# Miniprotein binders against Flagellar motor switch protein FliM (fliM): the designs that were tried, part 19

Target 1, 374 residues: Flagellar motor switch protein FliM (fliM), of Caulobacter vibrioides (b8gxb5)
Amino acid sequence: MADELDDQAAMAQWASENPPGGGEGVNEFGDFSGGMGGWDDGGGDGASERILNQDEIDSLLGFDLSGDGSDDRTGIRAIINSALVSYERLPMLEIVFDRLVRLMTTSLRNFTSDNVEVSLDNISSIRFGDYLNSIPLPAILAVFRAEELDNYGLLTVDSNLIYSIVDVLLGGRRGTAAMRIEGRPYTTIERVLVQRMIEVVLHDLKSAFEPLHPVSFSLDRLETNPRFAAIARPANAAILVKLRIDMEDRGGRIELLLPYATLEPIRKMLLQQFMGEKFGRDNIWEGHLATELWTTQMEVRAVLDEQQVPLSRVLNMQVGDTLMLNATPDSLVELRAGAIPLTRGRMGRRNHSIAVRAEAPLTPAAKKAVQKLK
Key: E = the ipSAE of ESMFold2; O = the ipSAE of OpenDDE; V2 = 0.75 times the mean of E and O plus 0.25 times the DockQ between their complexes.

## First folded at step 11 (miniprotein)

Design d5 (from x7 with V56F D88R S95R; at its last look DockQ between E and O 0.40; V2 from the best seeds 0.00; counts 0 for: pae O 2.6 > 1.5)
Fold by ESMFold2, look of step 11:
Structure d5 (fold): chain B 374 residues (1-374), chain A 96 residues (1-96)
Amino acid sequence: as target 1 above (374 residues)
Amino acid sequence: SDEELEEIKQRVSELRDKIEQLKERLEEARKGDPEELRKLEQEIWELLLEAWKLFFELLKAEEGNPEELDKLIEEALRLEQEIRKLLREVEKMRRG
């Protein structure tokens, strides 16, 4: 009884924070694209700041908007503004989903020992009952518990992915799309294999949340009948994340559903648009940047000095010629990767080799170059 | 092939040894350095993934002595359950 009341209070709070009124312009979707910079780097459908928002606008504006300002157009704008306000209040969650996609690509490649690509198709809001009624069967629905949030979520695996994973793990042939429309119930081994894949995804979800707030996701049960996956009231709003799993010419889809009531205990953290753009986003990704630098092999040059020399002098240079450098043994040496200065350091000896001890922070140019490669 | 089955047997033995080592480390970490617990949880998770891969390879290995394969499958499942127990313990310790 208390859990039911808490869910209703959480939904009422979300509704009060997301009024239908707001800005009247058609550029409201553009604000979401600016908040999803990491999403674009994640390889989602939004390749540029504006492309995803234009596709969303087109899908929402499949009606005549030639510009009279009719009552129908006012209602459509109110609906669009409500959707935009919802997304603007959850920028940190979008960062979590972008991180999830990257983690899943690595984890599922390891899990299957196959080439797997995970991509984000879209993030939307939906009524829980509408979602359950929309699931194409057969499918596997994983009810999971977000332990620290004291509530549930749903992870849906479509039949194409179920058979693709089973085929990969049991030595099935590559290059054949695994589609089945018989209505055959899944075998015990098929369910076990899919359960283990689901546990990999839930572990990645935990890792994706960790920089924001530690949340453990434990599998509660697997269902094949949506009636037994009713973790929220049908009218309750939820975030729906659609993921595509590509495995050469097979694969399928995973959908993650998180009722807003489930997210309520961390709502304030999910609404931190300014910190997410300035502090939280930088803090969340700082560990990623450091890890990437440690694991990447690249040529580093130690530059003692640079001089501009006439071309004729260079062409006439011979063995035994002397060039005077503006450097001493105590001079700092610039470490570079190509043309990009990384840091400055002091020369020394380690064992029987020349070594350079870094004595300055990584340069802004180096940080910018790594961020640009994302 | 026989080489694949023998490699699987070696991995089962190594998995058992790693489980024992992780049990000892978990006991030493009970007073709760959060960073050490995080590292330990990750290592236990990686071991669980290794146990699952071992199980998948045993399911693919349909040739050889059926009794020997059945014993290895049962051992792999038993080792998985031990690893899951360790994972639950470290997760509880990290929650408080």
Scores: ipSAE 0.613, ipTM 0.865, lowest interface PAE 1.4, mean pLDDT 70
Fold by OpenDDE base, look of step 11:
Structure d5 (fold): chain B 374 residues (1-374), chain A 96 residues (1-96)
Amino acid sequence: as target 1 above (374 residues)
Amino acid sequence: SDEELEEIKQRVSELRDKIEQLKERLEEARKGDPEELRKLEQEIWELLLEAWKLFFELLKAEEGNPEELDKLIEEALRLEQEIRKLLREVEKMRRG
């Protein structure tokens, strides 16, 4: 995990430091003479920040289907063929979505008048066609435009969230039994309520991007059939953001799909590891630290015994000395995460491994540490 | 109740007055202060949320004259459309 983070950081750095430089003429990039209109050859020696097209992005990300299976062993494709879908980590995008979750938590509470918890389940890379085929139906798909990026995204609302929002907003009262009549088209009222929720989320998405880049998101249309939500080619790479919305006993999922081509104009900004001061250090570090703290491997130590001994006794320890612990096989072992005692347990064996069975609830110190993250 | 209905009618009137004030301010803001346009966008968005709350309250109303509730719902939807128009106008002004 730490090594995988270093390897991914090293790969992102490698991808930034090794743009496909002018090494010798392996001219086998065939004559892509396809007449997309003349970008005027304004001969300024400035390394023109060539915005990659979606097919170039897909090739870099190994989503290009055209590559004969022989080259699967070299470069980014070898890494992608490792079962880790190497999401091109866009560190700034994680921060944007962490900001989105916080904004949505407030906005959806105000929108529903209920307690809402919003969480980020995952950020992943997916092919656009595979995504459209994976959407659980019935759903509402919102096609939205990223105005300053001159491209589209997709926001998918699952059936559970649709019914939950309708039921919360209608107070269960108006005999719209949110009878999940499977296959019933959404009513006009359900569509209106979901549209409003989507507009709240798109507004929060604007506010989430604002410290990085001003991007306005406008709702283009609502679709119920994924086939009509085609904003990209089936092969095109996209970022998939899975959000979960919990409203006490109710809730569901929102998925945001952003084609890499949509983010390409701001890709360099998204690749930045260091947030400039603009993101407001404290709150974003709290959220990003919260999300990273959930995924961070924490070393849990099982402390068998702790004895205060004179330093002279420690310094006089020799190889072969027997340390007598004031612990028996039946003694409670203290589980610690760093300096924080988590719980106490009994030491035992499970198969070939030493195991500790927790015998007590989390300590008040551990509970307080978890509560300070709220 | 009749009192709740009068309160809703008053809130509808207040929303109308706020919409007209924002229309006037938006027409003045055409002179191109980006910060004033940002503030107007935020105020228009807040007004949209108020109109939505009113609409949801009308949808949650169990008691009352159905015909009068339907008229108020139609009126709330009309106000929402006007606010959405203002939002699109301010967004266009911020992009231009």
Scores: ipSAE 0.097, ipTM 0.557, lowest interface PAE 2.5, mean pLDDT 72
ESMFold2 (binder alone), look of step 11: mean pLDDT 80; pTM 0.775

Design d6 (from x7 with V56M L87Y D88K S95R; at its last look DockQ between E and O 0.21; V2 from the best seeds 0.00; counts 0 for: pae E 2.6 > 1.5, placed apart)
Fold by OpenDDE base, look of step 11:
Structure d6 (fold): chain B 374 residues (1-374), chain A 96 residues (1-96)
Amino acid sequence: as target 1 above (374 residues)
Amino acid sequence: SDEELEEIKQRVSELRDKIEQLKERLEEARKGDPEELRKLEQEIWELLLEAWKLFMELLKAEEGNPEELDKLIEEALRLEQEIRKLYKEVEKMRRG
């Protein structure tokens, strides 16, 4: 964690210190003499805490499409871009969304009068355009404004959740059978029920952010066509939060999309390490984390090989270079969950998929990690 | 039952009275203390949850005169929408 933050900070610093060497293409960066109002703040060498614009964020995250797409695919930039597609872990954002899950569990239980389980499936980075194109239709897209951040977000409700909420709320009587007609526009009542659910979620999102920063979320509009939910440029980087809502035999998904530009004003606060004191000893957190950790899909990585190589070798890597691994087909692959080694196994094939057969019990580190959750 | 229907009508009337009281307090608070606006936001939110609960009880009602039930559902939805407007107004006032 500290070392990964140092590596990310070193990569961000390296990206700032080594701007892409100008090939002779005179990109007339037009004089964006947009009047920076003089922050006449006094004489300390405090690096001016400039809020990055979305294009600067996108460039830092390797989402900038303006680069001649040949160079960004080669060498260290390809590695940086592939690594920077790794979500800038905003540790406080994970805490905010975990708080949101707890709040939503209570609020949606009260809203539906049924047992509701809310889980966090994933937090990822995505291009805004790729997100809009990936939304399964039919869906409801709620454009909301983060008022104190003076920017927008998107909340997407999938069709399964829409139908589930309406079925739970209407008790199957008022035409739920007629709702399953694919391609039917949502009725006024369906739209009202879903809108109300979205408003409850946005209220819980406000409450989730409150310990970090006061942010109010206001629903601007509901859209059924992703083309009308354009709150950012297609190239713009955004954080995608995938929530799952289970109601016994029913449920669906909510997705929250927050452009990085929306979170930029509070980015420094989001980068803070866990302020365990301000979020309280939520003893409910230990229990709920324990419960959600059982349902949480852990990314398990199969590490084939690890090589220490000089940075100069990495910098000189090109697309098409062959990396020789010190792994054979019979070599033990290390299975890791994050930084924690789980076990070792042999790589093989099962049908069309690569498979790893565990050859050792769970590591003492993994056992200790699980025991700390009890 | 007729008794349940009368209880629902009474709850609808109480919601109307609470809405008017909150409108008056909100109009007075336009010149006022940020702390009073915060209290009003919370009270309006709680009232919105009460109105929603009532609306949902009516939607789930199995028995009764359909025409009278439909009128009560429409009225409960109208009240919920009115409270939601007040909530948006107080939120705006608290941010501005």
Scores: ipSAE 0.182, ipTM 0.640, lowest interface PAE 2.5, mean pLDDT 73
Fold by ESMFold2, look of step 11:
Structure d6 (fold): chain B 374 residues (1-374), chain A 96 residues (1-96)
Amino acid sequence: as target 1 above (374 residues)
Amino acid sequence: SDEELEEIKQRVSELRDKIEQLKERLEEARKGDPEELRKLEQEIWELLLEAWKLFMELLKAEEGNPEELDKLIEEALRLEQEIRKLYKEVEKMRRG
């Protein structure tokens, strides 16, 4: 408990030392506030039914960590800090990308003069190397620069969308009705058409970010070989946004990849949960939310022994009965959160209370549970 | 249809004239008026969209001299590239 309070104090101090950016002019806020749609658009709607809800995640993040093992204590805090930062950055990104798909639906309808609907399939975290290895080829990979952030991102267009865009834009063109042959190089005209679509998307991305922070996204180059799109180290983490483009009887997918390093200069703004905080420059909600996540408690049990006992014996228990435990006063005690073993420790006494001093590092199961929070 | 080709030629010429006017305004806007740069950026983006539409109309054109049509398509692509360069320049000037 004391360590939990120390962790909360450290997080509060960090939040105090790193306030949200002072913000660009009020005019950005005006556009953002006036242009906001809703959260209820397609993507992610079923998450609370099929995976951990927010309360369960808060409970998990509130590890009640105690013990004097310095290396284990530091490692546990680093894991919790990583999970906490990840969850705080997602709320504002979800707002940005919800705005993006709405802008893209309008812009791509104008671009193609066709019925287009853009929807968000998911937002997730992935290692950059794993993403590059996962791209189904053939595809077009657009390397773009986030100019104000001084770093890069990646926009991937799948082959179905490439074909769909070329077909819808070139329908009725004289003398060139040729079927696409899988595996052939794209023609200059096909590359130009896809580049134009990409530039429309990047312009919409600029507009989607504008209320939060003005960022220009400029196309740097197009690649068809992922080896030439290495904008980050393979181990670096990135945000992956999957978009579906539906066009009557055709369509495809666009994926946006933004390394966390690219987002670092505006990380504080992305951690904001409530957009109205820009009006007052009051970070009370950001600080309050951060301390609530740190103070979320998880029930920890100190288990001396665990026995299988017949139900009839349990039902007939009386005062004075003795249950022999397979443990001694010097036996290590297992600390558990629910069914997940956390560590083992030795019993002792501190300040007139029984205490358990951790004498082993966190179990692989505990570390794995924290890693699932990505 | 010959009239349609001549209308397209006129639009290509008008696009070229607009590009030159925007180049002049960009040079004047180097003094750094943020509102003029914002307006210029929006106008250049709209001109780029117009150039994209013109290019698509040229690709769909079914009449006229094929060599003349191909030259117009090539010119439209060159003009589009110029507009892209202007857009990148105004974005850079707004950053800095």
Scores: ipSAE 0.381, ipTM 0.750, lowest interface PAE 2.6, mean pLDDT 70
ESMFold2 (binder alone), look of step 11: mean pLDDT 78; pTM 0.744

## First folded at step 12 (miniprotein)

Design e1 (from d2 with V56I; at its last look DockQ between E and O 0.38; V2 from the best seeds 0.59)
Fold by OpenDDE base, look of step 12:
Formats: sequence, structure tokens, C-alpha cells
Structure e1 (fold): chain B 374 residues (1-374), chain A 96 residues (1-96)
Amino acid sequence: as target 1 above (374 residues)
Amino acid sequence: SDEELEEIKQRVSELRDKIEQLKERLEEARKGDPEELRKLEQEIWELLLEAWKLWIELLKAEEGNPEELDKLIEEALRLEQEIRKLLREVEKMRRG
């Protein structure tokens, strides 16, 4: 009980320090150029400035208490919840997974006797419950134990990869051309083939961790229902590693989920920015370190307005007080890194999140100031 | 074919011989060379992959005596269990 509260507090503190890195998904900012449909000139009854009540504010912010747990994904609460599940940049973990990709490429090629390409799509943090609820079905979930860490992980194999592995290994010859009969239970043979593939991946994961810390991974069980793959509490954060496996015209995805509590015994090692000589000068490591040095997370604040007010006014603020800002909806928001002004942007909305579109590149002064923080 | 069946029987015999050799080497490696234990773990894992490939090949066999194929599948699964036992033993020795 006490230790679990400390883990949540440590995670909340950590989440405040490490905001999630935005992947370069092509930001189609929907052009707000959607035609102003004609405001019909309906008569001038005095628009009383309707002050939003707390429930209307809470609804706008996604704090609506009445919505079943689906609405926790909208508004500022979703932003706060997503910020609470920021990824601790564990630079050493990224190396482990780059090593895993290389090992898996060789091992799966040998296992399938086909050409296999393995890629790392993403490393992220996610709440364990949100992960289990996000898994596309049908899937196979492998619960595995990290023996030296005395804790569990989860490996998820998607339906496309299950089909592809069975088809590559069995070569369609037995008239179980696995017609993708959506919802057909996997045969015992199909399950055993996928289990063996998972054991290959777990072996490669062991070999990937070995230069950092010896960790053996043992398969505990296979589940087809995410509800039975509960290795952590729903609120516990975990690292999610998304791998893609391509086999010519076939393939699919493996997802590796490691609860932070599973990695805690080696966390100090994972936080190291440099592996000593034991990880041989793998040129991929120099490339990855170079990439990570360029991707160094920096807290960026969007400042709507800045007002000098007496401390007494701040201390006397109550819930329900209205702060008048010298900003309009069209006002440029200042983007700052600490005290350094980076650029200005327009505030807008992207899906359910507030977004800021930068209107100009970093000023030469900002570039020089940020370089001095290195 | 009868030739393919004889090749599979030969591969089963070779796997059995490799298992016995690895058992002997594992007993000698109990003297505590961590690098030899690492090599043995890798060789035992490679042998497990060979046994899996053999099992898959037997499952893909379209032609042959069904009763003889079933016996070879049972033998391949037996060899897999023996190899898995060796793997657990070497892993235990590496952790100890």
C-alpha cells in the first residue's frame, strides 16, 4: 500500500519532468478556411455575456463527472492524463531495443527460412489499463517473467503477424490456408507456432539486455483475452515498444509492454547516457546517440499572456474569479523554453487537444540561447 | 518419399547424438567457466531451433506412412523436451 502510493507519486513527478515527445506525424492542421456560412442578420437582442458555470467549464475541460470512462480521453484532462504517462527517456533502453531488432531480424529469418525485416516503430509510455483496452482483437498476449527482475512483461502478437507466421511456416500446403475467418479460434498447431516465435523473441530480448544487465525471460502463459493478461494495475505506467515485422508481402506487429516497476531494479543503469566499452562501438549506437542528442526533450511553454500583478491579488484569488487577459483568440502565443522566448505561434485545436502552430522558426537569438543551455 | 523419411530419421539420430554431447559438456562446465556456459546455452538454443524446424517439416509432409510420420513427430517432441531440459539447466547454472 505505501510502496504503491510512492510509485504513483514518483510517476506523477517523473511525468511532470518528461513530457511526451511528439512523433513527426504529418500535422494536417485542418485549414480553418471552412467557409463562414452567412450569419443571418437575426435581430439585435442584447447578448448578455453568459458566464459559463463550473459544469460547462468542466465539460469543456473534459472533467465531466457524468461520462463513463470513455470521456477521460477528451479535453484538458486527456492532456493531463497523457502528460502523466510521459516516457522517461531511458537512452539505454533504446539501445537494447535497437539490438533486439538486429537480433530478431537474424533469428526470425532463421526460424521462418524467409526474408524478414524487423523495425522499431515507436517507444512510448502508456497506462497498463489503457494498453489492454487498446489491443486490437484477435491477438495473442504472452505473459512473460523477467527472472532477475522478479516481475512480468507482456508481449502482444497481432492477428496479421499470427497469420503471416503460420502461413510462412506451414507454406499453405495443409489445406488450412488459414482463411482469415475473422473470429476463428486458433488451432493448437497455430498456437504452438506462435508460442515458438515468442520464445525466439524472448531469447533475443535476453541477448539484447545481456551487455547492460543479465535478464532471462521465461514465457509464463499465452492469453487471447486481454483481461486475463493483467500483470499490473490499470493505473500503472509501462513502456510500450512497437515492433513491425515484414516478410515480403506478409507481416504484422509485435508490441512489448514492460511495466516501469519491472524495470525499476535496473532503472539507474537505463538512465545512463553512455554505455562503456562493453557495448562495442556499434555504429548504430553512434547514429542513435546522435539522433537522441538532436531529439533532447526540452520543456516548451505556451504563454498566452503575462501580467504583473501584486502578490496580494494572486493570494486572494478564489475559485470562480475571472482573470482578464490582454489576449484575444487571434493573439500570438509566445513559446518559451524556460525563460528563453523561442518563437510565436497561433493557438488552435488538434482533435481533442489544444495545439500551437509556430508562425516563425526559432529566432537566431533563441538558437544561441538554447545552445548555451547545453 | 522413402529417401526423405530416411533423411528425417538421420536428422533425428544426429539431434540425439548432439543432445548427448551437450549433456557431457554441460557436466564438465559445472566447474564454473561462465564463457563456456554462455557458449553451451547458445548451442543448446540452436539445437532447439533445429528440433523445431524438423517438427515443422514433419507437419508439412503430405506424403508418407501416417503412422511413421506420427511416430517421428512424437520423437521430435521428445527431443524438444530433452533440449528444453538442458536449456533450463544451463540457464540455472548461468544464474547461480
Scores: ipSAE 0.659, ipTM 0.883, lowest interface PAE 0.8, mean pLDDT 74
Fold by ESMFold2, look of step 12:
Structure e1 (fold): chain B 374 residues (1-374), chain A 96 residues (1-96)
Amino acid sequence: as target 1 above (374 residues)
Amino acid sequence: SDEELEEIKQRVSELRDKIEQLKERLEEARKGDPEELRKLEQEIWELLLEAWKLWIELLKAEEGNPEELDKLIEEALRLEQEIRKLLREVEKMRRG
């Protein structure tokens, strides 16, 4: 009861702090089980660290081999791209990062006793090796362990933020020119101060995960050479979160990198437990897919009339012939997406364009299509 | 400077008292209410932040009695380690 109430209180807090229409909502969560793969029934991956079972591999190969008839280099590239794109979608994790940003703003204001604003710049997917090669140096790389997930992540602090934190904590008058000299190693005090800031961020990350799945994050080590921060193989995919830390005259960036292998255990547990306790798995998956469809551009056609005519009549038409439609200028037109009728409306003009005003509810066929996605 | 040092001494003493209070609450909470353990963990964490702030203020202190200042810096570090031990204990209790 108490644990159940605490979980619901955390959800209520998220809802109250992320109101629909006034902010970002919780509507992009996906259920990675069921008809898209046999993850639940397969009992997990038997041997592979790739976390794909044999059924999913067969599905991907069959889908690509049957696609647009290209099963050569283009087909192989499509399989890789499709897997990477599908695997990148972890909507619950995006909610965690939104919460993290808010927690960090409060925690870093307390830690520095200064006006601090934390912003989320970007969430993306990247190859681990490409990330390590892309880090502007000098920087501090924190290797941390996600204890319950039995794996690692990285937290990278750029040079501007390192200088900003040292300046704000030590009074802002420490030989500013000397600290900005390129190539000098960080002092022991500077490393300790940055380590403590990193520990604040890791504590906030723990707090951000807690309503969904308890995960403790402990600092394993600090590195200044990316070569010593190789927590994954270079080809492994990871999620990269870019955060901006703004202060008055200073600031910098923190980047959080989580290999997908590190996150894989919580996908199943979080989705299965959340769905079984709150919404049922179909509702969450359908809500995520419906959100993706709502943002997809699609062609909508306004159909004036449809008639069946003999093919010979069509082939024998001449310029000047008349085709009579069972419609008047005031007749409602049918709006369609492909073969699915959406609604009916009236033709009109809006500004410089022809427009259709919807004047009927969505058709049962359209509701069925949306309902199957929910 | 002397007034700042005396305020820091008072804060160090208060920090030690808070550590002892949290030790007692942690013993009472063993095998107990998960919500109490979560609250204790947060309070221990906040105490760690206070210990860090004291350490930073001691590093910034202007010259006074260097021996006394060094003793206070060492005590602040010792108290930090006690707080870190408490934090590890409550985390262990929450994991079960």
Scores: ipSAE 0.666, ipTM 0.876, lowest interface PAE 1.1, mean pLDDT 70
ESMFold2 (binder alone), look of step 12: mean pLDDT 78; pTM 0.749

Design e2 (from d2 with A76L; at its last look DockQ between E and O 0.27; V2 from the best seeds 0.58)
Fold by OpenDDE base, look of step 12:
Structure e2 (fold): chain B 374 residues (1-374), chain A 96 residues (1-96)
Amino acid sequence: as target 1 above (374 residues)
Amino acid sequence: SDEELEEIKQRVSELRDKIEQLKERLEEARKGDPEELRKLEQEIWELLLEAWKLWVELLKAEEGNPEELDKLIEELLRLEQEIRKLLREVEKMRRG
């Protein structure tokens, strides 16, 4: 109970410090060039501005007082809750998973006797309950135990990969065409082939972790229903690793889910930025880590003005109040990363967006401070 | 073909012989060389992969005596359990 509150508080604090980098969702705001059809002068019945009541506001915000924890999935609260599950950057974990990709490429090629390409699509953080609800069915979920960590993980195999592995291994002869029938249960043979593939991946995962920490992964069970793969509480944060497996014209996806609680015993090792000599000078890794370190998204705030005001003045602010800032349009705005002043810039406009042009490079103090946040 | 079946039988026999050799080496390796235990774990894993390949080959067999194929599949499943036992034993030795 206490430890779970501390983990949620630590994750919430971490999330407040590291907001998820907004993927470029191309807002296709389609060109509403739709013609001005004539507004006919229909009589003004006074639609009374219906003031939303508190329950309607709470529903819109996802703060509905109905104590069933199902409503945490709706409104602004769901967005906040999803945004609060930010990935704790574990640089050593990226290293483990790239090692895994290389190992799996070789192992799966040997297992299938076909050409196999394995790629890392993404590493993210997700709530365990949201993950279980997001799994496209049909799938096979492997619950596995990390023996030295005394905790569990989940490996999900998608339907496309299940089909592809069975087809590559059995050569289409044993009615693999019938696996395309939605809702057909997997045969015992199909299940055993997928289980063996999962055991290969878990072996490679062991070998991937070995330079960091010896961890053995044992398969506990296979599930086809996500509800029976409950290894953590729905609210618990987990790392989600998305892998893609391509076999010529076939393939699919493997997802690895590691609860933060499973990685906690080795967290201090995973937070290390420098691989000691033990991972070997894999020059590919220095290049990839260097690239990912350069692509590292950092929240930068543009501070227009900073005023000390009594708390009473802040609490009494109403919609429509005018805040007088001690800034002009030509005033330099301060760019900050958290509390660290980075540089100053001029506020301007680029297309439809407000933009800040940096007027000076990062100060030596800012460089040193940002390097300590690393 | 009868030749392919005889090749599979030979590979199953070689698999059995390798299991016994690895059992002996594992008993000697109890003396605590971590590098020998790592090598043995890898060799035992490769042996498991070979048993799985042979099992897939037998499942693909279109021709042959069904009763003989079923016996070879049952033998491979027994050998797989022995290999898995060795794997758990070497993993235990590497952790201890």
Scores: ipSAE 0.654, ipTM 0.879, lowest interface PAE 0.8, mean pLDDT 75
Fold by ESMFold2, look of step 12:
Structure e2 (fold): chain B 374 residues (1-374), chain A 96 residues (1-96)
Amino acid sequence: as target 1 above (374 residues)
Amino acid sequence: SDEELEEIKQRVSELRDKIEQLKERLEEARKGDPEELRKLEQEIWELLLEAWKLWVELLKAEEGNPEELDKLIEELLRLEQEIRKLLREVEKMRRG
């Protein structure tokens, strides 16, 4: 009985936000300048095997010695911090997203009765607060619930796609030319059409997950102000999937954001790499998997020098101690992936970051490692 | 045109009939067979998509009695609410 009442309340809420005309959504005079408020206390629940946030990572690296919470963006620290957003890869989730774009191409062609192509632009890790601050406005942000995972995600629709969907569905209204007027509020009809598209995408997402783990995705609410879409703490890490929707003379982008915390209950399944049997053995899945493997980001270390030192010297090391490196400013540095040397390069500066330019061909050991595709 | 409106009326009638059939099938399927519930959920979802397409087609209808068009739009919104209730019911039954 309680579950039935909750569903009926959600339906009434949807109906109240989708009046036949003249209705307004949650349109506020809000001030975006306060969006990055809040103080992150590091990981919250503290359980092992969880995705680490920035404060937990800073603690592991020793940036907070006696409660001093410095946030220094010097050279080496800035390079380390810029790389932290890619520290956990979930291979099976990448396969789910490849399936999603295939399903969306079919579903959106049916929804619009037009030639639609959906493509995957990028999969990355991002801090939640950075994402919210990066969204070009105006946009529609859909907060959705992953029911079996008891947590939330975001689906962001850019302005170009909003009007492209409206144009394709309603284009050629009696005696009118299709006009897009920047800055006006969306009409009730426009909001209904975009919400329906969002629900189609969420249904496709459910279908994309079914071979791995059944997950239902329900729309919780639509927002136009990112402040009201705070489903995670600003420092928490999330997977960001950027999708491009191409229509003949129009289109736009959809972005799907899934906090790692939302994915935690199925994290072990997402880490598996041998799920080909569950997704079928068709050419499209095998082609996407091979492409993702060739473009998968790997950790590369730039080794300035390597020395053997007595363990006692390491244990007695203090702030201010100097290690003399057998390297000069002109020396080549070795680039490694784990224990495998890849190449050598020269240090330099690109924009405001330290960079290494590869100056030698790939080593034979690296070539063999790449050929094994593992 | 009047031909488009008559086709839409026929499809709305078919939609209403299918909704009633799905209501009865849902009552019969309350025994909890996961595969039958999954198939029923998919059929309800497809019916929602059809209701959405009809709604858009009504908005684009170029000719016809304006009062009749408004009545069809209102009926279609009511049918959508019924379909959404069915979808919630089957989803709850599947979650257990």
Scores: ipSAE 0.710, ipTM 0.894, lowest interface PAE 0.8, mean pLDDT 71
ESMFold2 (binder alone), look of step 12: mean pLDDT 80; pTM 0.774

